# VHH binders against Spectrin beta chain, non-erythrocytic 5 (SPTBN5): the designs that were tried, part 18

Target 1, 109 residues: Spectrin beta chain, non-erythrocytic 5 (SPTBN5), of Homo sapiens (Human) (q9nrc6r3533to3641)
Amino acid sequence: TPTMEGSLEFKQHLLPGGRQPSSSSWDSCRGNLQGSSLSLFLDERMAAEKVASIALLDLTGARCERLRGRHGRKHTFSLRLTSGAEILFAAPSEEQAESWWRALGSTAA
Below, E stands for the ipSAE of ESMFold2; O stands for the ipSAE of OpenDDE; V2 stands for 0.75 times the mean of E and O plus 0.25 times the DockQ between their complexes.

## First folded at step 15 (VHH; framework vhh_8h5u_2)

Design AA1 (from Y3 with I52T; at its last look DockQ between E and O 0.87; V2 from the best seeds 0.72)
Fold by ESMFold2, look of step 15:
Formats: C-alpha cells, structure tokens, sequence
Structure AA1 (fold): chain B 109 residues (1-109), chain A 122 residues (1-122)
C-alpha cells in the first residue's frame, strides 16, 4: 500500500541551511514512504497505525545519494531536502539500501 | 530569530534528581505545540537520544533511561522539560535540546541549544 516501508537507521547530519546540529546520533526507526512524504517512526505500533511519527519529511525537490560506509554504517544513503537539511540512512542490507535509494530518487523527481 | 536555551544542569550525587528546561524563543506565537528532543554526549562516547515528545504529545525513551527520565512540555511557554530521577554516573554528559516547529516538514529537528552539563559524581 505504501510506496515503500521498512526498517532503517537514521541520523540528521545537517540542519536547514546546511548548519551542523549540536548533537547527532544514529537511531532505529520504521520508515514509510507515501507520495512525496517520508515518515519515520521510533515505535512499531506507531508505524503500524501511522501516527505520532518523529519526522514527516517533504521530498519534493530532494536529492538522494548512495554512500559507501560513511559515518560508521554500511548500506547507507543520504537525503538532502530543499531546506538544506540532510538525513543519513542505513538499511539492514545493501539490497534494501538500493531499493530505498531508487524509491526516494523517483519520489524526489 | 529562534533561540533555544537549556538550563538546569549541575552536579548531583548518584540517586539524585535534576530537571532540565529547554526554552525556545523567537517563534511565531502558537498554542499548537512543538516537538522536543533531548540528546546527550558523554566524554569519549557517541551522542544518544534520551527522550522525545512529538507535536501530539507522544513520548519515546531508549531503554537506558526509561522509567527514570520523563519529558514534558508547556506549549504556552514554548518550553520543554526533562525530569531526570535516579541519576547514575553513566548519565554524566552534556545534554542538548532540539526543537521543531509544529508546521515544518523541513527537517527532523530545526533548532538546537548549546547544551547544559550534567555531572553525576559521588
């Protein structure tokens, strides 16, 4: 039903305007891509009900790039929003990272 | 401009309590609420998330602090709080507050404070 969903780790690398956050950590989540929006849920129950996401990101005009083990994780890709914010993601496998990258790239166009 | 200021850090004994505040100013005045996150970085360790509260008031905690820390907020004052009880030496860190305005899809967090030191020492 959604365009894509699955387990991810995420980390906000840049704030809007490309500025550095004061703190940044990898966290686990369930990602849900529908339309031009990517929702991130810290709780599986919230993900199943599609409520109370920690983030709801607008992908219009965003850029998605595959990374190679950058920032201490494998199977990584980045998402740069038009705001200048950048979120890094790590998938459980290279196959899933590729699937996410393709889905996000199509949505951002 | 938006400013985020943490306060309430300090030195406490193991088993003690502290209440951190995260005051946000420079927002357009709103009663809708803001999302707040608390993160920490201990010396020699990576940063970690310790509490979040969403715009709708849902809270989330990692296992390391669950049952000991409570996040809350006062939307009328644009202020978030972190009540930290049963503090342990492992909780010693700089604590950072992150905020997001109610209506933005621009990022996970929009604004950060500069941090407040919490030291738990016998």
Amino acid sequence: as target 1 above (109 residues)
Amino acid sequence: EVQVVESGGGLVQPGGSLRLSCAASGFSLSTSGMSVGWYRQAPGNQHERVATITRGGYTNYPDSVKGRFTISRDNAKNTGYLQMNSLKSEDTAVYYCATRGDTTYRAIWDYWGQGTQVTVSS
Scores: ipSAE 0.653, ipTM 0.824, lowest interface PAE 1.4, mean pLDDT 85
Fold by OpenDDE, look of step 15:
Formats: sequence, structure tokens, C-alpha cells
Structure AA1 (fold): chain B 109 residues (1-109), chain A 122 residues (1-122)
Amino acid sequence: as target 1 above (109 residues)
Amino acid sequence: EVQVVESGGGLVQPGGSLRLSCAASGFSLSTSGMSVGWYRQAPGNQHERVATITRGGYTNYPDSVKGRFTISRDNAKNTGYLQMNSLKSEDTAVYYCATRGDTTYRAIWDYWGQGTQVTVSS
């Protein structure tokens, strides 16, 4: 039952079914990992109050991979959900990216 | 089949206003509100998120459009809106709408429109 919270950037890479989105950008968020659920909040206030999230991602059966020197951001990793959707993440540091990758990997396994 | 269609784009002068609409069809929402994201891509630039409204009705904007753009929705019509005021030449872009289905844990966005052109020029 890993838990983790911290600042991230995220980018929708694939939609459910593996479809390409018409658009996507790197957006700032606050990530909150609780058990097998990753919640993304667009600002610190929303994260603190936990009243609304931009996404609630089920990590069951998900795959998490480290990305190195790809997609225009450093310290990146990808999350592929069972739905076929894939979300890219960027952490503020290599250490944080590694921590997130390990935490998410443990949850998905 | 689920469809998302943007409309309301066009040519305006600097300082003008436009209101974009995002009509989603082919799926039903529960008691939760419609989550909507507006994105844009200008020529030679990366994609940029310009507005988001969560299912709970909370909004978020980047500094580049804050105070000028307002996102809203009509849940009964499954339609999102983007009111754009005080438009600038740098707002010229293709504007895309994204929305979510009524499925939890599935993705950040599930469906996207094909985009609508917004041109701000004298």
C-alpha cells in the first residue's frame, strides 16, 4: 500500500483503446497516490481540500516505465492503464521521478 | 459512437470576443458534471491548455489567459463553453475540446474534438 504526494507535470499521450488525442500538453498538477489510485489535482488548494480532481486513475494492471530524454521533459515516466490510456509524467528531479516510478510500479504489480 | 464537436471559432480583431462551444454526444453522464478541457495549438508552438473545469465545477487557467477566458458548461446539454474576451494576436490557434466519459479510473480525457480555428488579426 504505497503512498506518495508531490508536484508533477502530466500529459495525455494515448486515450482509452490506444487512440491518439487531438491535442495534449504538459500541465502542472499535484499527484496523490493512495493504494491503487492516483489522483491528480490542478493546484495545491484542490489537492489540500481533496474536493475535486482532474483525474482518478486506477493503477490495477497498469504499467509504469521510466522515460529518458523523451517528450521534451526531463525526469519523466509513463503510466499505461488497463484501458489502453497512457499518461506521461515529469517530476521536478531525477530522484523524485525514481520515487514515483517505484511507488507506481509497486502498486501496479 | 461518441462525438465531440467544437464550434464558434472564426476571425476577430484584437480586443474582440468569441465564445466557443463543445458539444458531446453518444454517451450519458450520471449525476456527475461534465469535465471539460480546452486546449490550443498555435503554428510552430506546442499544445497549451487554456482552461479546465472539473466534474465538481472547479476551474483552472494558465496565466496566459487568466482574466480573459472563462470556461463553463451546461450538463443538461453535455456542452462545454469557452468565453474568450480581450483577444490578442497570440491567441490565434486551433482550439480543441476534451471531455471525459462517465467511467472512473479510465483516463484523464476520453474524447477529443477535431478543433476549431480562432484567428485574431487586424
Scores: ipSAE 0.677, ipTM 0.869, lowest interface PAE 0.8, mean pLDDT 91
ESMFold2 (binder alone), look of step 15: mean pLDDT 80; pTM 0.803

Design AA2 (from Y3 with T99V; at its last look DockQ between E and O 0.81; V2 from the best seeds 0.00; counts 0 for: unsure alone 61.2 < 65)
Fold by ESMFold2, look of step 15:
Structure AA2 (fold): chain B 109 residues (1-109), chain A 122 residues (1-122)
Amino acid sequence: as target 1 above (109 residues)
Amino acid sequence: EVQVVESGGGLVQPGGSLRLSCAASGFSLSTSGMSVGWYRQAPGNQHERVAIITRGGYTNYPDSVKGRFTISRDNAKNTGYLQMNSLKSEDTAVYYCAVRGDTTYRAIWDYWGQGTQVTVSS
């Protein structure tokens, strides 16, 4: 059961059911992967206190794929949830993107 | 069928105030509340987060609006609000509301409104 934490940028590309959001742009967060759950925190205070995550995502059945710089960022990967929602992530480096992809893929399997 | 409808936009002079509403209908909610987010897009710019309120009632604002904008919600009415005070020309944008139900682990946001125009001009 891997634990991983780090800075990410994120963008919700699709809503549940594959619908398009009215607003779709990159934002910053700290991600925290524990068990099959991924928490996203908008600021360092929320992350440090582990309070009020903007999202607590269940990764059961999710798909994680590497992207190759699409959507205006480097070091990117996507997370497709069973709901049909899709969140794109960008890591600070290719090494971290690989680490996240590996950890998320293992958790979703 | 779920609908999210923003209202309260308009034309206002610098230093003025507006209150935006975000009414959600067809949304089955518990009494624990709805997460609400407000985003905006000015012409030629990317969308940006303006305010969020989580299910537990915590709020987050970027520095550009902190102290001037206040997000709130009325769970009984399934409605979110954005009180905008001390408006500046740079606040001119289309404002969009996003909502998420209190029990979903399925997305960051579930539904979005169509947007309401706010114009701050002399």
Scores: ipSAE 0.689, ipTM 0.837, lowest interface PAE 1.1, mean pLDDT 85
Fold by OpenDDE, look of step 15:
Structure AA2 (fold): chain B 109 residues (1-109), chain A 122 residues (1-122)
Amino acid sequence: as target 1 above (109 residues)
Amino acid sequence: EVQVVESGGGLVQPGGSLRLSCAASGFSLSTSGMSVGWYRQAPGNQHERVAIITRGGYTNYPDSVKGRFTISRDNAKNTGYLQMNSLKSEDTAVYYCAVRGDTTYRAIWDYWGQGTQVTVSS
C-alpha cells in the first residue's frame, strides 16, 4: 500500500459530472496519501496534526496521468475521479511529480 | 436544483469595506457544516483564492488579503461570508464563491456561484 506526503498545488479542473467550475486557481496544500485516500490539508502543520483537511479524495477507480508542460505549471499530473471530477496537481520538482504519479497510479489501479 | 448566489458586491472607495454573501440552496448540508472558498479574478489576471474555511472551521488567507479579509459561515443559513476591509484598487475583481456541503468528497468543491463584481475606485 503506497504512502506519500508532500507539498502540492492543486486546481479543480472539472466538477463531478464533467461540469466546468466558475473559477479555478492553483492553491497550495499538503497532500497525504494513505491507502486509497488522498487527504489535502491547508499546510504542513495541519497535515501533521490531521486537522483542517480541505478534501479527502477516494481514489478507487480513479485515473492519474502525467501532464507535460500544461496548464501553466511545471511538474504536473491530473487525477480523474469516478465522479467525473478532475483535479490537477503540481509538485515542487519533476522527481516528486513522478513519485506522486506512480503512487497514485498504483493506488487507483 | 442546486444554486449558489453571491451578493454584496459593488463600487467602493479605497479604504472602504464590503461584505459579500454566498447563499447555497438545493442540497442537503452535512451536520459538520459547509466548506466555503472565495476566489477572485481581476482583469488580465489568473484566478486567486482569497479565503477558505474548512468544514472544521479552520481558515486560511493569502498574504495579499490577510488582516483585511475575514471569511465566515452560517451553517443554519447555508451561507458563507467574506468581510472585506481596507479595500484597495488592486482588490477590484469578480469574486466567486465555492461550496462543499456533503461528506462524500467527490471533488474539492461541489458548486460555484456566478460571481459578483467588486470595484474599488476613487
Scores: ipSAE 0.821, ipTM 0.914, lowest interface PAE 0.6, mean pLDDT 92
ESMFold2 (binder alone), look of step 15: mean pLDDT 77; pTM 0.788

Design AA3 (from Y3 with T103Y; at its last look DockQ between E and O 0.58; V2 from the best seeds 0.57)
Fold by OpenDDE, look of step 15:
Order: structure tokens, then sequence, then C-alpha cells
Structure AA3 (fold): chain B 109 residues (1-109), chain A 122 residues (1-122)
């Protein structure tokens, strides 16, 4: 089971059911992938302490795709959950984006 | 129906202060606390998160406002606050409040307010 942790930006693209949110933004976070769960934390300290989680994403049945420079950020990928919700992510580098895409892809499969 | 309403915006001089309020209604909150995010958008710019407080009470600020802005909440009133001190012209923007309902994760933020204008000018 893949594990990964690192800095990310994230943006809500679709709500459950595939609906558009009334508003959204690119926000910074610390991502922590454990098993079939991706946790988003405010920063490294809170991630280490496993407190102040912004979101807990169930990756079961999810799809992860590279975005290749779309949506106003470089090194991006998207995560579509079975609920229809979709969250966009941006990594600090192309290498990290690729690592996240592979890790999340293997976990969701 | 769920409503989120910002208030407290206005015109202030550089170095001045404002206190924004975010009143949420139409949904239940747990006793653990109200999750609130404050965002701003200046003309031609993207939304920027200026403060967040989690249900557990943890806060986070970007460097652009750290030390000047303070987020807080009153769970009993379902209201979030943003105290803005030492305001700068660059703080001029429409400020939005975002909240999340008291249920299993659906979205990062479930509800947004209509925004309140903050203008910092001499």
Amino acid sequence: as target 1 above (109 residues)
Amino acid sequence: EVQVVESGGGLVQPGGSLRLSCAASGFSLSTSGMSVGWYRQAPGNQHERVAIITRGGYTNYPDSVKGRFTISRDNAKNTGYLQMNSLKSEDTAVYYCATRGDYTYRAIWDYWGQGTQVTVSS
C-alpha cells in the first residue's frame, strides 16, 4: 500500500453529484496518503500531529488524472471521487506531481 | 435554507482596523466548533485564503496577513470573525466567508457568503 506526504495546493472543482461550487480557491496544505485515504492538513506540524485535518478523502473507486498545466497552476492533477466530487491539486514540482499521481492512482485502483 | 452573511466591511485608512463578521444559519453545528475560512479577492486576482480555523480550533494564516489578522468564532452564535489590524492598501478586496456543515466530508467548503468590500485608502 502506497504512502506519501508532501506540500500541495488544492482546489474544490466539483461538489458531490458533480455540481459546481459557488466559489473556490487554490489553498495550501500538507497531504498525507495512507492506504485508501488522503488527509489534507493545514501545515507540516499539524500533519505530523495528525490534528486539524481539513479533509479526509476516501480514494476507493476514485480516479486520478494529470492536468498538464490546466486551471492556472503547474504540476497539477485531479482526484475524482465516487461521490462525483472532484478536487484539483498542484505539486511544487513536476516530479512530485508525477509521484502523487502514481501513488493515488495505484491506491484508487 | 443555509445562509452565510458577511458584514463589517468598509473604507478605512492605512494602519486602521476592521472586524468582519460571518453569520451562518440554516444548518446545525457540533459542539466541537464551527469551521470557518476567510478569503479575499482583489480585482484581477484570484481568491486568497487569509485565515482559517478548524473545528478543533487550530488556525492558519498566510505570511501576507500573519500578525495582523486574527480569526475567531462564537460557536453559540454560529458566527466567525476576522479582526484585521494594521491594514494596508494591498488588503483592499472583497472578503468572503466560507463554512462547512456538521456532517461527513462533502466539500472543503459547503457554503460561501456574498462577500463584503474592504477598501484601504488614504
Scores: ipSAE 0.535, ipTM 0.809, lowest interface PAE 1.2, mean pLDDT 90
Fold by ESMFold2, look of step 15:
Structure AA3 (fold): chain B 109 residues (1-109), chain A 122 residues (1-122)
Amino acid sequence: as target 1 above (109 residues)
Amino acid sequence: EVQVVESGGGLVQPGGSLRLSCAASGFSLSTSGMSVGWYRQAPGNQHERVAIITRGGYTNYPDSVKGRFTISRDNAKNTGYLQMNSLKSEDTAVYYCATRGDYTYRAIWDYWGQGTQVTVSS
């Protein structure tokens, strides 16, 4: 019963402490928002079995902002964690980006 | 304190093999495996992920390297590995290792190495 679930592309823009990653590229995942946690699964098998997420992010105190097509993708938003890490996401549509933004914003608030 | 260092790059002919290492220090794998990702960047190309192994041991590869590259890790040594077989000229790139440390809730990747060059040419 996740609050929100769906396909996303992601790119880690900043590491904890605001450090720069050595390599940063867009990748695909299935996101699952439940409670104050966002799980990212790299493929459908992992998501369906709910095993071995590539990330389990604590959204407490996080900030979520809409990005207007920056960074080479459409339908984008950012998630800034209290650690200082920042992850960029791209949804398949503007409607889905809006839905994610609203769900993440409510969870982080 | 935390450090990630890649090694094992070099010059190899097409069809050859290399084994990259990703040595992590400053955190331990006392009870579970380290999550490791390998990325690469060639001149004129975007960065791309070429392998990932999760804490649970699940692996994933893009089609461009599937069947040729194998990611693994040695929990006792805090070290990840990328075995690269049947190398092609298009595999020429700087290879970067990404790791996730003890704060799994704070980021997708916590630490990155500085890269190791792999060159595949005749």
Scores: ipSAE 0.606, ipTM 0.810, lowest interface PAE 1.5, mean pLDDT 83
ESMFold2 (binder alone), look of step 15: mean pLDDT 79; pTM 0.798

Design AA4 (from Y3 with I52T T99V; at its last look DockQ between E and O 0.59; V2 from the best seeds 0.00; counts 0 for: pae E 5.8 > 2, unsure alone 63.3 < 65)
Fold by OpenDDE, look of step 15:
Structure AA4 (fold): chain B 109 residues (1-109), chain A 122 residues (1-122)
Amino acid sequence: as target 1 above (109 residues)
Amino acid sequence: EVQVVESGGGLVQPGGSLRLSCAASGFSLSTSGMSVGWYRQAPGNQHERVATITRGGYTNYPDSVKGRFTISRDNAKNTGYLQMNSLKSEDTAVYYCAVRGDTTYRAIWDYWGQGTQVTVSS
């Protein structure tokens, strides 16, 4: 039952079913990992109040991979969900990216 | 089949206004409504998110458009809107709509439109 919270950037890479999105960008968020659920909040206020997440991602059966020198951001990792959707994440530091990757990997396993 | 269609784009002068619509069809929504995101890509630039509204109705904007753009939603019509005021030449871009329905845990966005051109020029 890993838990983690921190600042991230995220980018929708694949839609459910593996479809390509028409657009996508790196957006700032606050990530909150609780059990097998990752919640993303667009600002600190929403994260603190936990009233409105932009996404609630089920990590059951998910795959998490470290990305190195790809997609225009440092300290990145990808999350592939059972739905076929894939979300890219970027952490503020290599240490944090590693922490997130480990936490998410443990949850998905 | 699920469809997301943007409309309302066009040519306007600097300082003008446009209202974009994003009509989603082909899937069921609960009373909570859908989450909507507006993105844009200008020539030679990366994609940029310009507005988001969560299913709960909470909005978020980047500083580049805050105070000028307003995102809203009509749940009964499964339609998102982007009111763009005080338009600038740098707002010229293809604008895309992304939506997320009732599905939980599935993705950040489920479906995207094909985009609508917005051109701000004298």
Scores: ipSAE 0.740, ipTM 0.892, lowest interface PAE 0.7, mean pLDDT 92
Fold by ESMFold2, look of step 15:
Order: C-alpha cells, then structure tokens, then sequence
Structure AA4 (fold): chain B 109 residues (1-109), chain A 122 residues (1-122)
C-alpha cells in the first residue's frame, strides 16, 4: 500500500547541479509514493501493477515546498533532490497538493 | 552525447498525412528504460503531449488525436515515429520529440529535439 498515490502533472525545472534544462514542459502521470521512493507512471494501470514506470526517484534528503499557483499551474509544489535537481508537480486540487506536500515532507529527510 | 533530431514536417492540406521521425543518438532505445514522447507547440501556447510510447510498448494519446495519430519505435534503427493521419488545421504546430526517463533515481532526464514544423492549410 503506498503512502500516497494520485494523478499529477510534473515538469523538470532544474537538472542535477541546478542546471537549466534545454527545454521542459508539463506532462501527466500517476504518482506513487512508497517508502522513500516516488514512482511516476503513465497511467493508473501501470501504477497499480508497478511493472514499469516513467521515473523512479529516491527522496532521501529531498526538500518539498508548496508553490501555491506559480509556474503556470494551480495547486503546485516542488521537490528538490539532493543532486540539485528540482521537479515541479501540480495536483488536481489544493487539498491533494497539501496531501502530497505532507506525505513527501514526512518521507524526505 | 545524447541527442534527438526530428524530421518529416512540412505543409499539408487538411485530411493529409505526415510521418515524423525522431532519430536518437548517444544511447540505445532497445536497452534503455526511456520513453519516447511527441509534443507540439502552437504559437503562443505551451507544449502539449500528443503521444507517448513506453519501453514496453504501451501507448497513450489525448482525445484530440486518438485514432488519428500513432506512435511507434524501431529499436533496430534507434528511431521513434509519429504517424499523423486525417490532419486538421488545429494540428498546425512545431512538433518535438522527447526521450524521458530516470535510471539514476536522482533526476528525470529530458532530451528534446529542435522541433519540426507541421502546417495544415489549404
């Protein structure tokens, strides 16, 4: 059972080392937080089966911050990895963004 | 050096077809965990995803192109494709290929091409 699971949009804001990506855009996924790992799947079926993912992120030492509607989306939060990479997320509602923020914050240390 | 290069764009009439190619270099599509995606951007808009194919072959399309666009990958040629049929003026945009994945567990790697223009008009 995951700590948190749900639909998200995401965007790579900074690459490792804090470098700007050459291009980036918002994309859709199904997020699945399990232990210290956040998996991003293409859809609910892939997430439920856990057989393939678009990304698998290690959250050890990560920072999570609510962005409150910046970067062209509502209900946003950021995830800064220890590598210096930063991924932005948008949830379907403010309540879900808050839930993600709390779940990610308690996982990231 | 990882690179992605799009080709196959052009001017077509409504109802026409085009096939876009996405040539990858610096990595192998057959051995990587990376997905191939096609995105488009019309003037004044942000990128919109129009197709994704995972390493396992699972595909996803938005309703606006479902049934008209088909994404595929040819691992032997290290190339992704977007077959676009029944084109409409609303499909006019710059089309980008992106390769995405995170085998490092510390970032989401995005490799985007330079884009290829698709213009649908009479």
Amino acid sequence: as target 1 above (109 residues)
Amino acid sequence: EVQVVESGGGLVQPGGSLRLSCAASGFSLSTSGMSVGWYRQAPGNQHERVATITRGGYTNYPDSVKGRFTISRDNAKNTGYLQMNSLKSEDTAVYYCAVRGDTTYRAIWDYWGQGTQVTVSS
Scores: ipSAE 0.051, ipTM 0.423, lowest interface PAE 5.8, mean pLDDT 79
ESMFold2 (binder alone), look of step 15: mean pLDDT 77; pTM 0.782

Design AA5 (from Y3 with I52T T99V T103Y; at its last look DockQ between E and O 0.82; V2 from the best seeds 0.00; counts 0 for: pae O 6.9 > 2, unsure alone 63.7 < 65)
Fold by ESMFold2, look of step 15:
Structure AA5 (fold): chain B 109 residues (1-109), chain A 122 residues (1-122)
Amino acid sequence: as target 1 above (109 residues)
Amino acid sequence: EVQVVESGGGLVQPGGSLRLSCAASGFSLSTSGMSVGWYRQAPGNQHERVATITRGGYTNYPDSVKGRFTISRDNAKNTGYLQMNSLKSEDTAVYYCAVRGDYTYRAIWDYWGQGTQVTVSS
């Protein structure tokens, strides 16, 4: 069973090495946290069938930080991967953002 | 050094077609292939994903382009493609290619091109 699962919006803020993307946008996804891996699926059918994730992120050594409405969304947190990439997430509510933040923080530790 | 270069943009009338290319160098599509994403940014700073293809070849499109745009890739050429048909004035934007390489789980996208302009005008 996943440690955490739910709807999120996401945006890649930094590329590996801390480089800036040429364009960046918020997308909707279904997030699935299992073990030390976070899978992002672009629609619910793919999430349910666990096929064709847009990303499978290794959280080992990652850092997770709560953001307070920065970057044009409410209920946000960030995930900084050891590669130097940074992914921003927005949850549907503050309560869910806190739940994600705690789950990701315990996994990244 | 990895480089990603888009090409194939231009001026086209509504209802027309364009094929964008995304050439990656210093990067291999060999065994697993690279993931490719196409994004666009319209005047007024509207950003949006328009197509993705995963390493396994699965594609995803938002409703705004579904049925009109087709993403593909050629692993032998390290090149992704976006076939854009039935173009509308609303498709006018700078189009950016994003790529992720083999065996990397360290990001959603690893590299981006600098963009190619698509203008749909009559």
Scores: ipSAE 0.594, ipTM 0.816, lowest interface PAE 1.5, mean pLDDT 84
Fold by OpenDDE, look of step 15:
Structure AA5 (fold): chain B 109 residues (1-109), chain A 122 residues (1-122)
Amino acid sequence: as target 1 above (109 residues)
Amino acid sequence: EVQVVESGGGLVQPGGSLRLSCAASGFSLSTSGMSVGWYRQAPGNQHERVATITRGGYTNYPDSVKGRFTISRDNAKNTGYLQMNSLKSEDTAVYYCAVRGDYTYRAIWDYWGQGTQVTVSS
């Protein structure tokens, strides 16, 4: 079971059902992948303490794709959930983006 | 149907204050409450997150508004708030509210409002 943790930026791209959000921006977070769940936290402390997660994404049946510089950020990838919701992510480096994409892809498969 | 409605926007002078409200309806919340985010977009600029409060009540602000803006929530009313003090001209923007219920997570934000205009001008 893949695990990974690291700093990310995230952006809501589609709401459940594939609806467009009224507004969205890139925000910073700490991602923590455990099994089929990706938890997002506001900072490293909250992530370490496992408190106050801003999101708990169920990766079951999800699709993860590399975006490679799209959407105004480098080192990006997208996560499309079975609900139709889609979240965009940006990693600090190409290496980290690739690691996240592989880890999330393996989990979602 | 779920609705998210912002209110409280308007015209204010620099140094003034406004309190925005975000009323969410059409879905059930437990005592844990909802997560709320406030975003803004000025003409020609990208959207910017100005405040977040998690279900647990933890808040977060960017440096641009820290110390001036305060986000809060009334779970009983399914309403989020944004108290904006010491307003500046650069705070002029359309302010949007985003909410997520305390049910099984499906997206970062489940619902968005249509926005309320805030104009800071002398």
Scores: ipSAE 0.018, ipTM 0.298, lowest interface PAE 6.9, mean pLDDT 84
ESMFold2 (binder alone), look of step 15: mean pLDDT 78; pTM 0.792

Design AA6 (from Y3 with S35T; at its last look DockQ between E and O 0.87; V2 from the best seeds 0.74)
Fold by OpenDDE, look of step 15:
Structure AA6 (fold): chain B 109 residues (1-109), chain A 122 residues (1-122)
Amino acid sequence: as target 1 above (109 residues)
Amino acid sequence: EVQVVESGGGLVQPGGSLRLSCAASGFSLSTSGMTVGWYRQAPGNQHERVAIITRGGYTNYPDSVKGRFTISRDNAKNTGYLQMNSLKSEDTAVYYCATRGDTTYRAIWDYWGQGTQVTVSS
């Protein structure tokens, strides 16, 4: 069971059902992967205390792909959920992006 | 059908105040509270999140608006709010509301409004 934690930026690219949001931005968060769940927190302190979660994403049936320089950020990957929602993520480094992609891919498979 | 409607935008002078509302309808909220985010886009700029309130009631603001903007919500009314004080010309933008009203996380945001124009000018 993979685990991963670290700083990320995220961008809601598609809403459930594949709809486009009225607006989107790259927002900072702390990601915490436990089993088939990805939790996004406002910051590292909130993540440590397990409070102020922005979202708890179920990765069951999800797809994760590397974006490699797309969407205005480096070190990016996408997460497509069974709901049809797609969330883009950006890691601080290529190594971290690769680690996240592997961890999320393993969990979703 | 689910609807999210922003209101309260308009023209104000620098130093003035506005209170935006985000009314959501067409879905049931959990007793845990509605997650709300406010975003804006100024002409020629990228979208920016100006406020968020989590399901647990925790808030976050970027430095650009911290101390001037306050996000809140009324769960009974399925409505989010953005109190904007000490407005500056650089706050001029279209303001959008994003919501998620349940504990079933299909995404970070489920619904968005059409946006409301805020113009700060002397």
Scores: ipSAE 0.817, ipTM 0.914, lowest interface PAE 0.6, mean pLDDT 92
Fold by ESMFold2, look of step 15:
Structure AA6 (fold): chain B 109 residues (1-109), chain A 122 residues (1-122)
Amino acid sequence: as target 1 above (109 residues)
Amino acid sequence: EVQVVESGGGLVQPGGSLRLSCAASGFSLSTSGMTVGWYRQAPGNQHERVAIITRGGYTNYPDSVKGRFTISRDNAKNTGYLQMNSLKSEDTAVYYCATRGDTTYRAIWDYWGQGTQVTVSS
């Protein structure tokens, strides 16, 4: 019953307040969009049980943009939260990146 | 100001052990605890997550360290730990901890330390 879910890679590009993280690289997750919340889970079991998410992000006021393969990955998009944090995502295909972009854009207020 | 400080790095021989600490100050935790992640970067390599413990206490490790590294935390002290056993030369890297308190929905990670060097060599 989630609005959208699927495999993603992610990279936190900016911390809250626009600060730079000390370590930055792509990591894998399962994304689950439910209502205005995006949950990220590290593996399939955690996602299936809906427990132990690495992050539960509030999308109110967020901005989502297509990145067209920047930052060393194809099929990318960004999510800028009102906190100033920015997370980059990469989907397994261009079709899925477009689907995520549309779903996230519709959810962000 | 919130601060995250790693410690416990150093020089060890292959097969040795080391325990890293990640001390957080300047923010509060709930009884469910602080989320902690450990990342590493060797010179010329991309960054790699080597351990995570979520606010509910679930842990995850990549195959490269599974069975050798153990993450834990002490919620009363806002401190995470990484026990590193059976160290190999390929574990040589700067190790960074990342943290998130349990009261925000505004990022994946809120704070990072500045790193601690681990060197595994004869």
Scores: ipSAE 0.567, ipTM 0.795, lowest interface PAE 1.6, mean pLDDT 83
ESMFold2 (binder alone), look of step 15: mean pLDDT 80; pTM 0.799

